# VH-VL binders against LON peptidase N-terminal domain and RING finger protein 1 (LONRF1): the designs that were tried, part 5

Target 1, 211 residues: LON peptidase N-terminal domain and RING finger protein 1 (LONRF1), of Homo sapiens (Human) (q17rb8r558to768)
Amino acid sequence: TAELSHLTKNVPIFVCTMAYPTVPCPLHVFEPRYRLMIRRSIQTGTKQFGMCVSDTQNSFADYGCMLQIRNVHFLPDGRSVVDTVGGKRFRVLKRGMKDGYCTADIEYLEDVKVENEDEIKNLRELHDLVYSQACSWFQNLRDRFRSQILQHFGSMPEREENLQAAPNGPAWCWWLLAVLPVDPRYQLSVLSMKSLKERLTKIQHILTYFS

## First folded at step 12 (VH-VL; from i_h35h with heavy chain G105D)

Design j0
Fold by ESMFold2 at other seeds, look of step 13:
Structure j0 (fold): chain C 211 residues (1-211), chain A 123 residues (1-123), chain B 107 residues (1-107)
Amino acid sequence: as target 1 above (211 residues)
Amino acid sequence: EVQLVESGGDLVQPGGSLRLSCAASGFTFSSYSMHWVRQAPGKGLEWVSFISSSGSNIYYADSVKGRFTISRDNAKKSLYLQMTSLRAEDTAVYYCAREGYVPGDRTEWFDPWGQGTLVTVSS
Amino acid sequence: EIVMTQSPATLSVSPGERATLSCRASQSVSSNLAWYQQKPGQAPRRLIYGASTRATGIPARFSGSGSGTEFTLTISSLQSEDFAIYYCQQYNYWPLTFGGGTKVEIK
């Protein structure tokens, strides 16, 4: 049911890569524990699990992104391809284990909306500047790199008229973070931000580094 | 401008009940996890309870589990602690505390704290 | 439950001198350690989070260090307003736990 999509306790965690809201995250599943985890999510109807990168001090990072299962495709060699797309961002409250895979109690993250009219105007100005910088960076890539990004992640999402309509902010921000080769710690910092201004500022810094 | 104001502290007999309230202002209350922390007179600080921003996850110290209930009303920007079966050792100043925010790091530190409300359990 | 042990219980220091406060965790808490200052009749004030990050508005004379099980708060030149009780608090594990406090007194 739809209510099952609001998991917050003992959420199954796939420990692998960084995932972002709205970004496709295709997975190859070969480990018995993750095959079990995904089977359970389908059987119970939740069709969701959390994605976190590994952490050397803890078993996995303190922040992650829920993945919504779209389809599961079995390969002849016994592996399966799980088509997912990123949903809500979360922070980890408490870690657990179930049948070999990690679990967590989590708290979902949303952007805090800016309501002051002058601050909204400043936010729009910053957004348009950084969006233009991102477009310029993408258009100036060599054809091979651009083609690789298009094949794996698709086209850069269009700018959105209402910057604050979605709880996670504009989709193009997440697409850009997914395609840029930055340090995982930097990625986790941005994933955890509850301020669109903060996120745009950080993206601008990243784009400057790659220019 | 960020402010937390506790109320409801009183003198109560053992076995009695009280409900503490905490009014929040100056920040987006629904975006923050909240805590109760207490301090017995002349003693140190003791964490009491946690409630996540949506209210979906709740944790208690073992010393109060089964007797205290934390809740929140995000529309009213209010945090509550319903206390029952009160004991002498529950005598303390009770603080509400906002959990922190720092991108990329754990946030279970407290800023700000309210001024506190005194609960005295005596017979 | 993670036991936080602060030492010494009381530290007598003259104004202008350096104070060094210790906090030890019963298990590693990584860098998930905060320090608070509390004066009589007041709520605690956050000084340090992440073991070593000074909170906004906290004077530079306050510094934190350590990771794992051993942590230190240093006040490099004590001011009159610094005589207070100081608490460490770990936030790596539930339940969240505080140390017993170190009272910094005028010598």
Scores: ipSAE 0.812, ipTM 0.907, lowest interface PAE 1.0, mean pLDDT 92
Fold by ESMFold2, look of step 13:
Structure j0 (fold): chain C 211 residues (1-211), chain A 123 residues (1-123), chain B 107 residues (1-107)
Amino acid sequence: as target 1 above (211 residues)
Amino acid sequence: EVQLVESGGDLVQPGGSLRLSCAASGFTFSSYSMHWVRQAPGKGLEWVSFISSSGSNIYYADSVKGRFTISRDNAKKSLYLQMTSLRAEDTAVYYCAREGYVPGDRTEWFDPWGQGTLVTVSS
Amino acid sequence: EIVMTQSPATLSVSPGERATLSCRASQSVSSNLAWYQQKPGQAPRRLIYGASTRATGIPARFSGSGSGTEFTLTISSLQSEDFAIYYCQQYNYWPLTFGGGTKVEIK
């Protein structure tokens, strides 16, 4: 049911890597605790769990992304291959534990939409400029790197007509952040942003640095 | 620009009930977690309660658990504190407070605060 | 519950002098600490967050330092408007907790 897809309390947390909205996140699961966590998510019908990177101070980061389970493949060697895709971004409120895996109370994040006509115009201009920079960067990659990205992440999502329609902003922004070689702390900062302008500005900075 | 205005403070008998309200303006209320913080006369500050931006997570100080209920109405840009079984030690100025925003870091600090509303519990 | 201990309770300082306020946490709160100023009859005003980040509009004479369990607020050259009560607040653990306050008064 729709109610089961909006978890906010004692959400199961997989502590591993950075995940982003709309971006595939295939997982190889071998640890008994995570196999249990994933089986529970399937059996209860929620079919989702949170993904956070590790953090020395707090076991896992204060921000993460929900992963939606698309499919699970059990392998003869005891591993599970779990096909997931990123969903909603979240902030960790309070940490917990259940049966060896981490849990969290969370607050979902979404962009604050600008309504001022001049701000919308400026946002569109910035978006179009940064999108062009991203396209140029991707087309100028060496064939080896471009092929690896296409195989692992697929092609860059199309630009969207209404850049504020989605709660997380344009999908291409998250795709780009997933493929760029950016420091994890920088990634967490961008993941947590509630402003599309702020996010686009940061992406532009990154692209300019690597150009 | 950003404003929080509390109301509903009053003189109440022990065991009584009272509902505090906080009207928000000048920011996207539904994007922020909100808090109540109180200050007894001549005393320091005490955090009372938290409600997440959607209202889905709620925390209370032990001193008020089971007696106070925090709620919000994002359509009306309003925060509430329903108080029951009031005691003399609940006498305080009650502040409505907006939680902070800092990309990548924890945000449970307060800016702005409302002006406060006085609750007095006495015979 | 994390106990925040402020010292001294009262600090008597002449205008133009330096004030140093201490805040100690009962266990590490990392850098998740804020400082507030409160004048009589007013709501608290946030000065510092993240232990050392000065909020926009706060004069440069205010500075915060420390991490873990020991934190300091320094006012480098006291102005007449700085005589107030100052509170520290940790936000690393629930429940959120404040120190008892340090009253800065004119000598």
Scores: ipSAE 0.812, ipTM 0.906, lowest interface PAE 0.9, mean pLDDT 92
Fold by ESMFold2, fold request of step 13:
Structure j0 (fold): chain C 211 residues (1-211), chain A 123 residues (1-123), chain B 107 residues (1-107)
Amino acid sequence: as target 1 above (211 residues)
Amino acid sequence: EVQLVESGGDLVQPGGSLRLSCAASGFTFSSYSMHWVRQAPGKGLEWVSFISSSGSNIYYADSVKGRFTISRDNAKKSLYLQMTSLRAEDTAVYYCAREGYVPGDRTEWFDPWGQGTLVTVSS
Amino acid sequence: EIVMTQSPATLSVSPGERATLSCRASQSVSSNLAWYQQKPGQAPRRLIYGASTRATGIPARFSGSGSGTEFTLTISSLQSEDFAIYYCQQYNYWPLTFGGGTKVEIK
């Protein structure tokens, strides 16, 4: 992946919720500062902004995910409905402000690929095991919770033929993190990982805790 | 085995210029932010400069702003420091340092360090 | 910029004894503090990051503690190879800054 320099400096940050690669993130925007931020992204053609959760010691977390704007619908009551999907993960280098909204210098994160034949085999075995555990967890959910997940996030993505093709790893991992009821510290830790093995191992621990 | 090897240290007159290089091996260079840190003879450590993994973000210590330029070539797994308008106070061993990695936390600590290259600024 | 102050400047300790090194920040740096060991003629070696997390391969006799503005490195049973200068470094704010160092001498 190639990164443009303007997408890494003074990047606009929406401080709200966790976002993940490939996961839709629909937003209702009412605050003038965020309406301005989104309008600027459309006018400049970048159609992207960063999403970070709030942080009690800093204004927002040290890790986040870029959101790509797919559509914006302005409502008569002054709200905007912004249809977005998660893109690249990032870490925050330095924080800033512009016209009431946060900005950041950022560094994008990508998985470091495993090349050794035996390590690839072990990674596939771990992946298939954890994927099976995730499917079992989802199938064993009470009907109300399952229907809420399906309504808000859609169905779990199928496993991918090439586990390491995407820079962020398999989409089902991010879907699962979006729906799992875990605290933000664990979510941020997994978001920041550059190893698919680390991510699968952490997901397995989380699933075991809820079983 | 992760290694950083600096080169290009030399004796230079005040006002002179010098380019330092750092060759990296044993890790995915393009995945890590990199730093220069220096140490004057018999003195402590001073952070000099930072460059992000893609090269898109760069920071300098105030003592070197406008005089030093950090750069990297990810294809060659190399880090550089172009120094100009050198002063006696720039006399130091210059270390190339890789920034750390730890999920969820800040990472601006250094491991590994190179063995350093000596820059001497005197007439 | 954040000033890091280390004390004492020099510490003379007998082998097998405990050494306690102090590091103070001019403002809170949370737990974003690292400790390094530097032996004569060598590059620094990372010991501790996150104020208290011992790096892989570092002997258990090294431990770090503290948060905010006050930090401590403890060497519980000093060995002959521990003769060195020790530096603290904050990474909460830009620019990154180091303390002046504490030289640990074998008595």
Scores: ipSAE 0.780, ipTM 0.891, lowest interface PAE 1.1, mean pLDDT 91
Fold by ESMFold2 at other seeds, look of step 12:
Structure j0 (fold): chain C 211 residues (1-211), chain A 123 residues (1-123), chain B 107 residues (1-107)
Amino acid sequence: as target 1 above (211 residues)
Amino acid sequence: EVQLVESGGDLVQPGGSLRLSCAASGFTFSSYSMHWVRQAPGKGLEWVSFISSSGSNIYYADSVKGRFTISRDNAKKSLYLQMTSLRAEDTAVYYCAREGYVPGDRTEWFDPWGQGTLVTVSS
Amino acid sequence: EIVMTQSPATLSVSPGERATLSCRASQSVSSNLAWYQQKPGQAPRRLIYGASTRATGIPARFSGSGSGTEFTLTISSLQSEDFAIYYCQQYNYWPLTFGGGTKVEIK
């Protein structure tokens, strides 16, 4: 079934919200077309579909994130309750349509690893600084907002010893982007980045804005 | 220093075959989609083919579909174009081109280009 | 397939003067348009992407504008090294297509 986890052509696309690697994305689905799309994903064994936000010119954005299905419950009232988590990020190459839902040919995105020893040191210093800023921001939130975040998204992931081990970079970056109240277009830009340094720099700018 | 170096251009007869190669250096080759673009002598530019970073998606211009095959070897940091059933109108300088990178935007523009390799198809 | 039409085919301009090159798409390509410069015997060089964003290292005298179906490249004060052929290229739809080129030559 591992072979079915690397879809790149005619990938089913749910057009709804922003999703991020490692971040839970619970869905309540009424639309018959999306119920069909999700049922097909389960029946074929892929248990994945892409998530993209809408776009006025192209129906959906040029970047998105695959969602991995963990659980589905079909309700009598016509809803599907779908428990998903974000997987690989992708770029849309070519758009299509199947039975009322969107599809896409896609290219998966991964961070480019830094190998120069001085650059790795600078990256670790930047990471630690921005991580501290994120922790401070989170701890200085009003209790009600912090509790809502914990309830819906869970705790901020712990910092990782190897910053470049995961192809999408540290999980806490994606968690933070999911909880920060920023413009979806800015979120799309960060989602598409292949540089951890660039992502950390943009997160730092966001955190400074909310200081 | 990002570099693309094409090779394999030659004089071939109509109906013949030829394989072009492009050696990449100075960037993470496996992270970029790649293209072939050609230019007939004294003429404009024509996009020929695309291959995604993993090799999983491939597109061709109608003029070459069924005759040309693009491929890549990410371990060797190399891009290839296998050409068969060559015609006089395939005579051109063939450029290897790296697709762009701009966060949040479409990226199907070319930077850098290789120096080009000349393919001549004549009797 | 999207047809890209460049005009004029040839533009004769004196050094230090402004050159304005036109590129028209047969359908809207949004802002997904690039401009390239090509000198004899050389590979093309990217000048502009996203219709109006100057590539790194490109002099400020080059500017791009437009969206949808009509685009322009402006060279505000031509230098001797700017006499070349210029191509526009859309990347909104497959197949990717280029205009026929505008040759900018000395008057």
Scores: ipSAE 0.785, ipTM 0.896, lowest interface PAE 1.0, mean pLDDT 92

Design j0
Fold by ESMFold2, look of step 12:
Structure j0 (fold): chain C 211 residues (1-211), chain A 123 residues (1-123), chain B 107 residues (1-107)
Amino acid sequence: as target 1 above (211 residues)
Amino acid sequence: EVQLVESGGDLVQPGGSLRLSCAASGFTFSSYSMHWVRQAPGKGLEWVSFISSSGSNIYYADSVKGRFTISRDNAKKSLYLQMTSLRAEDTAVYYCAREGYVPGDRTEWFDPWGQGTLVTVSS
Amino acid sequence: EIVMTQSPATLSVSPGERATLSCRASQSVSSNLAWYQQKPGQAPRRLIYGASTRATGIPARFSGSGSGTEFTLTISSLQSEDFAIYYCQQYNYWPLTFGGGTKVEIK
């Protein structure tokens, strides 16, 4: 139901890696606590859980991304391979614990749309410039690195006609952040942004550093 | 540009009820979590209640839990506080406050605040 | 609940001089601390967030420092408009809590 797909209270949290909207996040699950968490998600029909990176001060970061379970494969050695893809971004409101795994009350994030005609024009201009810079960066990568990205993440998503249609902004931005070797602090900062302009500006700065 | 305007403060008797409203303008209301904060005459500030941007998570101070209900209408860009079983100690100026925004960090600080609306609970 | 203790309750300072306000948390709140200024009959005004980050439009004479349990607001050269009550507020834990305030007044 819609209620099951829009959980915001006591959401199960897998503490492991960065996840981004639209980006696949395959997992190998061997710890009993996470096997329990995954099984409960499937049995209740929610088929999703939050992903956050660890944090020294608070056990896990204040921002994360929901993972939608696409499939689960059980291996003979007792591990499970969980096929997921990133969904909605969120902010952690309050932390909890259940049966050995973390939980959180969360607030979903989405971009604030720009409505002024001049601002839309400027946003399109910035988007097209940064997209071109991202394409150039990808084409200038060493062949080995480019091939590994293509195998693990696929091609860079095509730029979108309406860059504000999706609540998380263009998918190519998240693909790029997933493949770039950037500091988790920068990744969390971008994940939390509610402005496409802010996100594009930060991505441009990151790309300039690697040029 | 960003503005919060409270209304509904009044004189009521103990045990009475009152509904406060806060009209928001100049920002995308549905993108922000909102709070009520109160200040008794001559006293300090006390956080009262929180509602997340979608309305899906709500927290209350223990002093008001079970008696106050926070709600929001994102279409009307409005925040509400329904107060019941009012007590003398609920006498205060009630402020509507917008939660902050800063990428990557916690945001539960307040900017802006409304002008406040006075609630007086007296026989 | 995290108790925020401000000291002194009242601070008498001459215009042009430095004021130093203290805020102590009953347990660590990391850097999740904000400072507000309030004048009589007015709503609070945010000065500092993240313990040390000055809000836009706040004069440079206001600075915040500290982390964990001990925090300081410094006003380096008091102006006539700075005589007010100052509150600290932690936002690391629910419920959110304020200090009792420090009134800065003319000596």
Scores: ipSAE 0.817, ipTM 0.907, lowest interface PAE 0.9, mean pLDDT 92
Fold by ESMFold2 at other seeds, fold request of step 13:
Structure j0 (fold): chain C 211 residues (1-211), chain A 123 residues (1-123), chain B 107 residues (1-107)
Amino acid sequence: as target 1 above (211 residues)
Amino acid sequence: EVQLVESGGDLVQPGGSLRLSCAASGFTFSSYSMHWVRQAPGKGLEWVSFISSSGSNIYYADSVKGRFTISRDNAKKSLYLQMTSLRAEDTAVYYCAREGYVPGDRTEWFDPWGQGTLVTVSS
Amino acid sequence: EIVMTQSPATLSVSPGERATLSCRASQSVSSNLAWYQQKPGQAPRRLIYGASTRATGIPARFSGSGSGTEFTLTISSLQSEDFAIYYCQQYNYWPLTFGGGTKVEIK
């Protein structure tokens, strides 16, 4: 299916926050190491870098998301405002360092497609149920929280007709995970999933907890 | 049923070459990283090589680096090990192994293993 | 390279009794440790991953424990099919490395 061989060795890693496919990740960059890293990504034409959360034992987590640079604004004081959006998810194979910033060899992740007719039907039923639950949760939020979400994250992406077409699954799932206040271990677990069914099941559990 | 079937093991003279194959079935081959692991007669297990799911990252044990080449063909659901400059210490049963999957954690454990193919290097 | 040391090399145990197998790593491997069982003429079978998590279908008499550098596989009540060689394997660092094995044999 998709060609994933573009950038997989010594990938520059920004160690900061959770990023998800399709979700915007605006950054204010002031550290010299990350300013250098971003300048290099633009000059080499790749316009991408990996985002991983920090990890107490390993410097950064074993899973992350590539960020695609949409725009960079260099400020006179040396800071940069970087407009990015989440792309492909990845697993860290081997860690490295370059000029003060982390690097990694990575393996891109994508969902394993369900092909059995009965399993596809069950997946569609689960998807529609969880989507409905997510819409209900969002509509029943207090006005101030709903407004803050819309301002910061935008609207929930629309339901997709072919829920297995995208290699990362439906965009609304990632939007919802970015908005919900969940534990970092849980976030990494969901990011790493190769099963849409598993992801939907986890989302359902979260929504039930908050309902 | 997930299945891995190795082939190509043979008797080879030192300095010779041999190509091992592993046919995969019962799972989405292109979604998994793959390994070769070997076991010399009467000895333990030794990891030999790794190839990522896309084939873009490849690692080798120091004992085989520069002599062995791992590759995969995702369309044919096949894993390969091209062996050259073979030595007596390369004599072993060679196993094809699928890397694991568990959300959120490291996955470099093996399940399933093939039944192995014997490579004998002797003059 | 991380050296994995298993002890004892051979463990003689009567059926129904408890077996305790040790695995030591030369550096911390966190909980990134797996255990395998290998019977004569067969490929290894995975028992444990993540130091303590049993694989699906593995009997409850198999249990793993430990983290960092010291790990244990326990077989609580040996069955006739459990007489085999057991290997530990770390997957925290490249290259991946195995212990030398512990042969569990009937006394």
Scores: ipSAE 0.805, ipTM 0.904, lowest interface PAE 1.0, mean pLDDT 92
Fold by ESMFold2, fold request of step 13:
Structure j0 (fold): chain C 211 residues (1-211), chain A 123 residues (1-123), chain B 107 residues (1-107)
Amino acid sequence: as target 1 above (211 residues)
Amino acid sequence: EVQLVESGGDLVQPGGSLRLSCAASGFTFSSYSMHWVRQAPGKGLEWVSFISSSGSNIYYADSVKGRFTISRDNAKKSLYLQMTSLRAEDTAVYYCAREGYVPGDRTEWFDPWGQGTLVTVSS
Amino acid sequence: EIVMTQSPATLSVSPGERATLSCRASQSVSSNLAWYQQKPGQAPRRLIYGASTRATGIPARFSGSGSGTEFTLTISSLQSEDFAIYYCQQYNYWPLTFGGGTKVEIK
């Protein structure tokens, strides 16, 4: 329900890796605390939890992404294989703890839409340029790297007609960020952006670096 | 141009109630967390309350918890502070403040501030 | 609650000279510190966030430094419009807290 999709208080946090909207995030869960966390999310029907990378000063980063549970396979040895996909991005407001796993009060993030006609035109031009650069980069990868990306992340999402329709912006941007080999601090900065222009500009910079 | 304009400050008796309003313009109000900050005459600044962009998370300073209620109406681009059980020590200029935005870092700094509205609590 | 201590309480400085303001936190606030300027009868104005990052439109003569518990605001060449009260504010912990202020006066 809408109530379950808008968790904002004491949200359970898996501290592990970077997640992005629309991007698959398969997990192998073996730690008792996270097994408990996953079981609770299923039993309560929420079927969601936050994903954050670790942070040296605050246990986990100030930004993350909700993961939506699509499927769980419980193994005889106590491990779980959890099939998830990224949902809404969030900012951490206040940290907590429950039964050994982290929790947080959070604020969801959305892109601020550009309404000025000249700015929309410039945004479209930037988008199409960076999309073309991304396609070129992907096509010029060695075959085994391309195959690994396709196996783990699927195909690059198609270009969207309305760039600003989705609250997180175009899905292909997140797919690309998930597959590009950049460091976590840069990834967190991009994850937290409320401006599609900022995100496209940073992606362009990354692609130029790896050209 | 980004603006915050407070209103509703008045002279009230101890134990009384008052509602402050803050009208926002020039930015996407629903995308920002908002705060109230107060300043007693001749004194420093004191953070009062926080409300997240959706209104789903709310924090109060201990000095006002249980007496003040922060709220927002994103459709009207407005922030409110309902004050009850007012005390002499609540006498202050009350500022509406927008929380910051910076990718990757914490954002609980304030820009802009409104010009403030004076609340005086006295017999 | 994190106590923010500013010193000195009052600083008398001639125009064109350097002013140095200190802010100390009772425990580490990392770099989550902001500086504000307030003139009589006016709302505060943000100068610095992240301990050292100037806000857009703030003159280069304002600079911030420090991390952890010790922070400094420096005005390298004081102008007549810079005479005001300056506040530091930490945003690493709830509740958010301000220092007591430093009044910069004309000497």
Scores: ipSAE 0.774, ipTM 0.889, lowest interface PAE 1.1, mean pLDDT 92
Fold by ESMFold2 at other seeds, look of step 15:
Structure j0 (fold): chain C 211 residues (1-211), chain A 123 residues (1-123), chain B 107 residues (1-107)
Amino acid sequence: as target 1 above (211 residues)
Amino acid sequence: EVQLVESGGDLVQPGGSLRLSCAASGFTFSSYSMHWVRQAPGKGLEWVSFISSSGSNIYYADSVKGRFTISRDNAKKSLYLQMTSLRAEDTAVYYCAREGYVPGDRTEWFDPWGQGTLVTVSS
Amino acid sequence: EIVMTQSPATLSVSPGERATLSCRASQSVSSNLAWYQQKPGQAPRRLIYGASTRATGIPARFSGSGSGTEFTLTISSLQSEDFAIYYCQQYNYWPLTFGGGTKVEIK
């Protein structure tokens, strides 16, 4: 089952929305093809599938995020409520189809850790600056918008002591991207980044635009 | 600086075998997909094979499927091409190439290329 | 497999003049096209990716344009070091494929 949790070939793809590492992605599934896809994921024990946004040129985007199934409720009317959370990020190598739903060969993405002690200190300084900017942005929102974010996404994750411990970097970065009203092109760009410095820099630019 | 250094090219008989190596330095090898590209004498470029950063996905040109095996060792920062059942038309300079990185877009272009290693298949 | 056709096969141009190289794909490759320069005895060097994005360190006289099936590489004022063979390469579909090359030589 552990081997199945590291799928890279013919991975089933749900073409719908942006998903991010660590961010919940609740789904209502009613299309027969996606109901089949979800049932197969559970029956085979993989309990995961890829999520990509649509793309006019290629049917779906070249980057996405795996969703881990936490629970599935099959409703009496045939719909499914699927409780998922984002896992590993990936790039699409090759596209396919299976029984009406999309598939892909994929390559997982992880941050490249910086090893230089000076670079690590600079990274922590940048992180703390951008985190503070994100907190200020969130607190300056109109009460209605802040309440909607809290209701749908929960609280902003706390900063992490070891910025490079997780392969995807700090969880608060992904939470922020999920709640920001940002163009999908910028979202895909940040999702695909293998450098925490690049991601923090882009987030800073986005926050400056909205300030 | 980023470097790729091929080795293992030689003169070999038809039907023979040869193993090419590519030593990588100056970048995080395990985070990049890698390719082999070849060029027959006086001819153009031909993509040969692809291996993903973890090694989990591998693609071959039809002309070499079943005869060539690409592999990588991320701990040794090395890329390999095991060639078997060699034919005269496999005579070429073989380049090791690093796949690109550009956030948000497709990356299957090559930078850098190694210097190349010559494989000659003749009686 | 996507066939990439380059024209002309050979382009004779005087130093200081413009060279225009064409690359056509048998099916749309969107903007997933790269250009390479290869000098005698050397490995190819990347010039352009994404059809029109110049790689770092490539002089401004090199420019790429096009999308879909028709692509152009333009060298606005040829320098002595620009006489070489130029290849286009699509990366929208597997297998990855190159054009046959355009040799730019001194007239």
Scores: ipSAE 0.817, ipTM 0.907, lowest interface PAE 1.0, mean pLDDT 92

